# VH-VL binders against Protein AF-9 homolog (yaf9): the designs that were tried, part 38

Target 1, 217 residues: Protein AF-9 homolog (yaf9), of Schizosaccharomyces pombe (q10319)
Amino acid sequence: MAPNTRVSKCQISRPILVGNDAKPLTKEEKEKAPTDHTHTWRIFVEGVDGEDISKWVRKVVFKLHDTYNNPTRTIESPPFEVIETGWGEFDIMVRIFFAPEAHEKALTFYHHLKLHPYGPRMEEMKASGGLVESVQYEEIVFNEPFEYTYKLLSQNPIGDGHGLAVESEPDHPFSQQLEQDEADKLDFAIQEVKKTIEMYKQQVQSLQGQKSSTPVE
Below, E stands for the ipSAE of ESMFold2; O stands for the ipSAE of OpenDDE; V2 stands for 0.75 times the mean of E and O plus 0.25 times the DockQ between their complexes.

## First folded at step 13 (VH-VL; framework fv_retifanlimab)

Design n7 (from j6 with light chain N32D; at its last look DockQ between E and O 0.27; V2 from the best seeds 0.00; counts 0 for: pae E 2.02 > 2)
Fold by OpenDDE, look of step 13:
Structure n7 (fold): chain C 217 residues (1-217), chain A 123 residues (1-123), chain B 111 residues (1-111)
Amino acid sequence: as target 1 above (217 residues)
Amino acid sequence: QVQLVQSGAEVKKPGASVKVSCKASGYTFTSYYMNWVRQAPGQGLEWIGVINPSRGSTWLDQKFKDRVTITVDKSTSTAYMELSSLRSEDTAVYYCARGEYTITVGSDYFDYWGQGTLVTVSS
Amino acid sequence: EIVLTQSPATLSLSPGERATLSCRASQSVEYDDYSYMNWFQQKPGQPPKLLIHDASNRATGVPSRFSGSGSGTDFTLTISSLEPEDFAVYFCQQYSDWPYTFGGGTKVEIK
């Protein structure tokens, strides 16, 4: 088979994890960190169930917030991760480059860096040391892949493309339920922000009303 | 047929906010990124940001991070762009544009555009 | 950000003539042998229309008279023989790095 032949009418998929973990800086770490930094965090791309994705992933590029020195971080070997300190949440662009033999363009993901616990378990999470995990299950689909890619990905059954499990298991914490929980947390956070915005709007309106009622002596 | 239909023209005062909608049809809404781009009268195009409708994750140009919010309603296959603290320089036609497929490699993007929404900011 | 400079700003030609439009990037928009450059056509009162993606690939439904070439920092859109409907503004756009950016455009007008 010609090395550059596409497998017609065939799709192959591989799951990956894109996410971050974060924890508050210890007192000792805070002394070594830049001023105002409060957390250490890690952004990562991993295989599912321990799959070695380096067989088909060449490199991962992480685009951090512009406030970081060298915000573009290129990782060419596992672990595909970046560890930093910071104080604020922001969006990270994650671009996955595939092995040259795959002859495929890079795929881009976006991840919102989570540093703080949100939702009804916030206090519990804080009490447990403040470890935050935010992980997304992503599926990469190769349409009519080259034979090389097809063979490579077909021979590695680890992380068989059978979707994300519905429920989390002790050995497999990533599930649809977990994703839903994360979505719910995000929705909760958005609602809280909206409430806050409304509160401030009302305050501004109230202040403006008071200004208009002050007689210009 | 893929269609992106945007909300109508808006006239706003400085300091106000505007929310533009983009209703998508003819494809799986959650499977493609959605971009927002604007064009001032007689000027070039300016990319604002992008959202993954499935995840709600966004990336915004630094210029707009403090003033722009991009959201989606999956139930209606509608993307939203809200711009706050409007200024005269924000007067432009705002476009939504379909991005790349969210899970497939090598897909085309910016292949479909909304008709545009004129936002005029005037005193 | 990556700045895209298009030249010329205006190109005056007659139907049937060849049009050559240039787009220069302030830095390379190439990754792993892929050039992350698009070309768009825009007519008055209309949104941009995708013509070329990845520097040299015609979008669906785009006539064969349109072609894209180039790599690294220098890119070219060529219209082999101008049709009356081709008189419009053309934009290049990079999606190699954030933020995405557009060129200033080249107006192709009838001589």
Scores: ipSAE 0.467, ipTM 0.761, lowest interface PAE 1.3, mean pLDDT 87
Fold by ESMFold2, look of step 13:
Structure n7 (fold): chain C 217 residues (1-217), chain A 123 residues (1-123), chain B 111 residues (1-111)
Amino acid sequence: as target 1 above (217 residues)
Amino acid sequence: QVQLVQSGAEVKKPGASVKVSCKASGYTFTSYYMNWVRQAPGQGLEWIGVINPSRGSTWLDQKFKDRVTITVDKSTSTAYMELSSLRSEDTAVYYCARGEYTITVGSDYFDYWGQGTLVTVSS
Amino acid sequence: EIVLTQSPATLSLSPGERATLSCRASQSVEYDDYSYMNWFQQKPGQPPKLLIHDASNRATGVPSRFSGSGSGTDFTLTISSLEPEDFAVYFCQQYSDWPYTFGGGTKVEIK
């Protein structure tokens, strides 16, 4: 179905992750890779906490460095990702195309590919064998979507209805976008804290199980 | 009320560098990509690169990769383009131009250009 | 990179005549029914002005005598009846892939 009418004074936000992970090549991988390549890496677009974005994302196009064969990579179904090897860090264009029924043009993002440990987590990345993650949290804002998209997103909320906002006095799409950017950064920080808490909780449970006699079931 | 105001004309010698500014007003600076484009006298337009003002991420034409740096200052809503190792063929009018929305999906298309900054490179 | 070839280079016409300007891309600039092709007008000493975005959509405040059409690799700007203020240079521009590129321009001048 493809509704013909936009929903007035409505903005719906949906979080996505755009980013890469990388690690040094193993000995076996080096044998199959060009001699000067040092890392394997994965560029991706995905939902937060396993959400399936393919209901409203039709495809993702990744534009790689021109030295790669077929550097424009079109991924038409999840997982929306490209896995490659390389030696250098470069910019990747990421273009997200929406379902045809949404009648919306694509959004363009770009990402600085990271291969080497960096930032506040540098020592953690080194300790994990050089596993590097560089992830941008984005809240895509659908401004006055068509009824098809409104119904689709409203009927598939992110849990308890987060990311749906109907603003009675929209200041401007770009003013609301700034406020949403700040909220998205906070939400991402909260999710990272929750992830860290869960990781430590599992570590504590493992240590307590090890300290306590192993249960015999 | 959207306005992009660029810094004034500059005359430079070969080998020098130039940093052109573009101050935005009348809209949320971080909500749109900012492009840089140049035009040599009597010639066509040449795209230099683009920046996401909220993230600072850039994409540059390969022709400029070793000589151009594009940056923003969010506190002053100002974009900058610096071109180094100037040559006489870099003589051109340099424009900033507002591009697409960064994260918003919906109907609203408008495009604004700065007034241009003439950079003259001569011995 | 995607090369845009505009023709003719110069179009000499009188006020009231119809102008037809062509832009041809070296590869498709179309994704999912969207053509990433814009048209700009430029007068001497001025920055370019957006006329048509995404092949066929008039920008705000652009007179109805301007229209755009085409898809894939072949695009056309039409000015149905030239006014004195329409004598200028017209550029097509693609933004489907980086680097973004412009055509060489078509100068529309008084015959």
Scores: ipSAE 0.517, ipTM 0.754, lowest interface PAE 2.0, mean pLDDT 83
ESMFold2 (binder alone), look of step 13: mean pLDDT 90; pTM 0.919

Design n8 (from j6 with heavy chain Y109W; at its last look DockQ between E and O 0.25; V2 from the best seeds 0.57)
Fold by OpenDDE, look of step 13:
Structure n8 (fold): chain C 217 residues (1-217), chain A 123 residues (1-123), chain B 111 residues (1-111)
Amino acid sequence: as target 1 above (217 residues)
Amino acid sequence: QVQLVQSGAEVKKPGASVKVSCKASGYTFTSYYMNWVRQAPGQGLEWIGVINPSRGSTWLDQKFKDRVTITVDKSTSTAYMELSSLRSEDTAVYYCARGEYTITVGSDWFDYWGQGTLVTVSS
Amino acid sequence: EIVLTQSPATLSLSPGERATLSCRASQSVEYNDYSYMNWFQQKPGQPPKLLIHDASNRATGVPSRFSGSGSGTDFTLTISSLEPEDFAVYFCQQYSDWPYTFGGGTKVEIK
């Protein structure tokens, strides 16, 4: 078979995890970190169930916040991760470059770096100083892949081919339910921010109204 | 047929906010990224940011991070771009443009564009 | 950010003539043999229209008279024989690095 032949009318998909974990800096770590930094965090791209994705992933590029030195981080070998310290949450661009033999363009993901717990257990988690995790299950779909990619990815099937499980299992914590829970948490956070913004807007308006009512003596 | 239909022209005062909508049709809304681009009169194009409609995840140019919010309504296949603290220099035509696949390996296309929304900021 | 410089700023030609437009990037926009460069056509009062993607691939419905070439930092859009409808502004755009950026444009006008 010609090495550069696409498998026609064929689609193959592989799962991948894009996410981050974070924890508060210890007292000792804080002394070594920049003055305003409060957390250590890790952004990563991983295979599901311990899959070695380096067989078909060449490198991963992480675009961090511009406040970081060298905000573009290129990782060419596993683990595909970046570890940093910081204080604020921000969005990270994640671009996955595939093996040259795949002859495929890079795929881009966006991940919001989560440093703080959100939701009903927020206070409990804060008190425990626990690890915050934010992970997204992604399916990478190759349409009419080259034979190389097709063969490579077909030899190591992960899961039942039906995508993300509906419910989390002890050995498989990633599920649709988990994603929904995360989405709900995010939605809650967004709503809280909106409320806060509205509150401040009202305060500003009130202050402006008071200023206009002060008689110019 | 793929179509992106944007909201009508807006006239705003400095300091105000504007929210532009982009309704998508003719394709699976959640399968493609949505970009926002603006063009000042007689000027070039400036990329603002992008959203994954499926995840709601966004990325904004640093220039706009403090003033722009991009959102989507999946139920209506509509993307939104809100720009706050408007300035005269924000006067531009704002475009939505379909981006790359969200899960399928492909390219960044910008293959379909909205008709544009003129936002005029004047005192 | 990657700065794209287009030249010339204005190109005055007659119908039937060949147009050659240049776009130079401040850094390479190539990864794994892919050039992350697009070309757009824009007419007055209209949004940009994608002409070329990945430096050399014509978008759907684009006439064969349009062609893209180049790699690394230097790219060219060629119109082999100008038609009356081709007089417009042309932009290059990179999507190799964030933020995505556009060139300043080349106006192709009738002589």
Scores: ipSAE 0.719, ipTM 0.862, lowest interface PAE 0.8, mean pLDDT 89
Fold by ESMFold2, look of step 13:
Structure n8 (fold): chain C 217 residues (1-217), chain A 123 residues (1-123), chain B 111 residues (1-111)
Amino acid sequence: as target 1 above (217 residues)
Amino acid sequence: QVQLVQSGAEVKKPGASVKVSCKASGYTFTSYYMNWVRQAPGQGLEWIGVINPSRGSTWLDQKFKDRVTITVDKSTSTAYMELSSLRSEDTAVYYCARGEYTITVGSDWFDYWGQGTLVTVSS
Amino acid sequence: EIVLTQSPATLSLSPGERATLSCRASQSVEYNDYSYMNWFQQKPGQPPKLLIHDASNRATGVPSRFSGSGSGTDFTLTISSLEPEDFAVYFCQQYSDWPYTFGGGTKVEIK
């Protein structure tokens, strides 16, 4: 078999939101819910500012409390969410899976489901009719991604660079190798950037050719 | 350079509580989950739970949920595990162990362990 | 929860012999070609030492005589030629699903 190759000296990040919202059941909803349930809630993983994360997230698995039927919930397309009713707060495991061809290990988050107003904004939540939000902003970091993932993420940059960022992490298993190889491995990242620039230049040339077709008659 | 240094051995009576510390050095404390594992004398290993040092979120094995609390102090890069209502069967060596990355996609594994803390429960 | 069954419970072997240790999971621990299965070595009075991560990858500083194989539910640790320092207890450990679990161990002892 051919070995998988990671892109050296490359660190790419992507923002997500992981969290839940909840509210008390309305009178009508309570008639349809189990007798002891008091709230409806939604656990989710979503992009920031409308970003479609399904371009790089294959599926999300939410593991609920064992008292729920089929407590392991697998969501394979957006919206990556689970909507349920309940009465208690518990920890939910959220595991984000990437496309199989990316050969990346899943990433795990632990989220404590919040149903009741809490924290320094407790009174504001009470004033909103008991609407509760517990949402965390996370920056997912792809460290030395495989070629497939590198290409996928590089097509949607979120800053002034995407394939040359290096985050120093002294206890990362490959950090020492990156430092040793930094000068020699930079050529790989430069070649990938040059490929992207060449693709863009070809697209611009095609569009400029279309623009230069002005009427002569 | 990565080190996990735990607090010293404890001797406790049944019904008491114990709090074991695990001081991390040589890496970014909040980048990795911290796990707690125990081993009774002559027995195998038993996972207790895990904490995200950045967020404080935890998962505790149901066997321990009502008796165990896992916390961190980010300012000292120290994780804590407190076990209450001690029983004689809680006599074990308690380990902290560095686990998965919290936000980084890449290689991770349980690669660094503390030296262990012997907790002896006897009346 | 995922139960890990290790066999045999004890291997009595001489230095230079090949050791083959088995770990069977009650359900698959694999996704995206990764098996969330590790192997540890433990000697008396010491913490566990990671040998193999993700079924087949040797941890830093682990001699090449140690190798891991398997996927899905069936995993093997092989020590190609036992050295005196290899007589210890070996544990498999999964981190695919919660709670994370360990096998009961295989003691490799001198014959």
Scores: ipSAE 0.628, ipTM 0.815, lowest interface PAE 1.6, mean pLDDT 83
ESMFold2 (binder alone), look of step 13: mean pLDDT 90; pTM 0.916

## First folded at step 14 (VH-VL; framework fv_retifanlimab)

Design r1 (from j6 with heavy chain S31D; at its last look DockQ between E and O 0.37; V2 from the best seeds 0.61)
Fold by OpenDDE, look of step 14:
Structure r1 (fold): chain C 217 residues (1-217), chain A 123 residues (1-123), chain B 111 residues (1-111)
Amino acid sequence: as target 1 above (217 residues)
Amino acid sequence: QVQLVQSGAEVKKPGASVKVSCKASGYTFTDYYMNWVRQAPGQGLEWIGVINPSRGSTWLDQKFKDRVTITVDKSTSTAYMELSSLRSEDTAVYYCARGEYTITVGSDYFDYWGQGTLVTVSS
Amino acid sequence: EIVLTQSPATLSLSPGERATLSCRASQSVEYNDYSYMNWFQQKPGQPPKLLIHDASNRATGVPSRFSGSGSGTDFTLTISSLEPEDFAVYFCQQYSDWPYTFGGGTKVEIK
């Protein structure tokens, strides 16, 4: 086989989705789940618009929280996902290994597992008991890929082949708007945490002030 | 030229918190992961965690999850590592180090380092 | 975690001599013919400097006298002819599995 040559001065990119969904356990599910678990969640790596990424992805490794049995999960065939139950949110490392023919190093992503509704519509989401979804759109860029990778990834362009649409469409829900919405949710969450911290600081100060005003009889 | 410039040495008491900064220049700050590593005096290197400056996503070694917070300010191209509940064992030089490219396959790891920040925890 | 064992702990040599440093991993750090192993040089009061990435690739600006070899669990850093500026501590580091880990280091000192 002719030695695989790199395509010089060429870049090719492919979109993927890295994310999770989560829902509360039903009563029946709770009986089967470990004690204190409250949610079922799924972490996944997927192609965009139903693309089968297994043509160029060999395996995906998920590093879960250390409290899980075998926290390193290797998925070698689609769907590239892990389904678990739990009660807490935590960070997951996601490493994508490419097909051997690609002769490329693995790429790493980090995803914060979301179990609970978040953002400005948090209360509404809580009331609906609905599915929580936290998904990131990512572009994987191959710089001077081998001919194999170049040919493979050039055959099935997704959309215009580059970037996110500005707005979501019925057939294309992922957009810049969606990313902005996600960013806004995160920002909102951060602000809420800051408010909470400030509240506790004030409480502590108040308590300290009261302690100092109590005359040591 | 790529440069990582860290904040100055810190002396803290046990139980206190310290926040170390790392200002990046010479490259697109949001395109590369930023790692934090520490080295106790006369000891080896210990990886603490990593952040994606673009998304703010982080992952920490289990040893540090309860005490370390890594953040970034994109407007100033600065990464921060905050360590709380300081102990004598936390006395070390703390380094920021540029990680892999966030989206490009095949990039180098830990190719640029800050000059280090000595954090001394003493009673 | 993957434990990296470096040997020897100290290597005493003269300028012009060949230095051979070993790093052994507790498990394989290889996939798709890539070894997720780096070598660093560190001098007193300085941060580590990347020398070798992916087991055998010299980082930018690294002299040709430095070379890395190995696969799987066994890796070697070789300095073909030691220069005075090469006397330092050398660390191996793996990024195949989390957490990322470093070896204990080999000190190359002047005899």
Scores: ipSAE 0.645, ipTM 0.824, lowest interface PAE 0.8, mean pLDDT 89
Fold by ESMFold2, look of step 14:
Structure r1 (fold): chain C 217 residues (1-217), chain A 123 residues (1-123), chain B 111 residues (1-111)
Amino acid sequence: as target 1 above (217 residues)
Amino acid sequence: QVQLVQSGAEVKKPGASVKVSCKASGYTFTDYYMNWVRQAPGQGLEWIGVINPSRGSTWLDQKFKDRVTITVDKSTSTAYMELSSLRSEDTAVYYCARGEYTITVGSDYFDYWGQGTLVTVSS
Amino acid sequence: EIVLTQSPATLSLSPGERATLSCRASQSVEYNDYSYMNWFQQKPGQPPKLLIHDASNRATGVPSRFSGSGSGTDFTLTISSLEPEDFAVYFCQQYSDWPYTFGGGTKVEIK
């Protein structure tokens, strides 16, 4: 359907996570990977608190380093991710495309792939065997969307108390700055939750490894 | 009123480094990508790279990857581009330019430019 | 890398004449009926000035004598009646794929 009119003085926000995780290859994984690769990693775009972003994201394109086969990866359904192995850190371009009916340009993010422990949690990452996460929380803002997008997003709010969606008219650019500041604070909280989840995952993996590492011989 | 004010002209010898600043005012610094572009005398425009001022994430054209660093200081709304191991062919006017929105779906690109900073590399 | 080829390199015209500038991309720069193609004007000693964004949208404050058209790989900037201040160099620029690239320019000069 062709667009007719934009909804004036309206901004609708939707949260996403953009980032990567990575870990060193195990011995078994290294046997299946190229000889010079040292890590497995995953670049992704995903919703917050289980939100299914495919209701408004049509596809995500990840542009990898040109040394990868078919470095422009187009993912047209969730999970919006690419899983690879490698040895180096590089910048990945992440472009989010909306439905053609929205009549909006794609939105671009730049992400530096992290494979090695870094930042204030560096010692925790080293202690966990080199498990690395680099994930940012973003509040995508639709400024004066066409009626199609306005209706779609207004009728599909993020769940009760679990979302950060705001439905308001834009009056001044400062409202976008306030949303960005709140998003930055949420990034910290999300990282703490992911830390806790990874701790429990490692405990489960350790128990499963314990069973698989004690053969009858 | 949106304004991008760059640091003054520089004369450098081959092998030196230069750091150009770009101070933004009149808008929310973190709402837009900041681009760096250069133009050699009598030549066309060449894109160098881009930074998200909120996150600090960057992308750099491969021609410059090992020699260029782009950073920001959010507290002063200032972007920086540093080019190292200067060569005579790096003689150019260097521009900062406000680019795409970082998180807003919309259409603005390269709509405000700094006045340019002439970097002359002579030996 | 997307190569932008502008033609002609130089366009010699008089005030009041119509200018037609061409930009051809080595691959399509279009998605969702947007063409990721901009046009800039540059005068000596000045930074570029955005004229047309996304192939056909006039930037704020740009006179109506400037118009852009085209899609896919072939784009045109038209100046319907040249004014003295329009004698300058014009660049097309794509932002569909990385690195972003500029055309070589078309110099519009006084015949």
Scores: ipSAE 0.736, ipTM 0.853, lowest interface PAE 1.2, mean pLDDT 84
ESMFold2 (binder alone), look of step 14: mean pLDDT 91; pTM 0.923

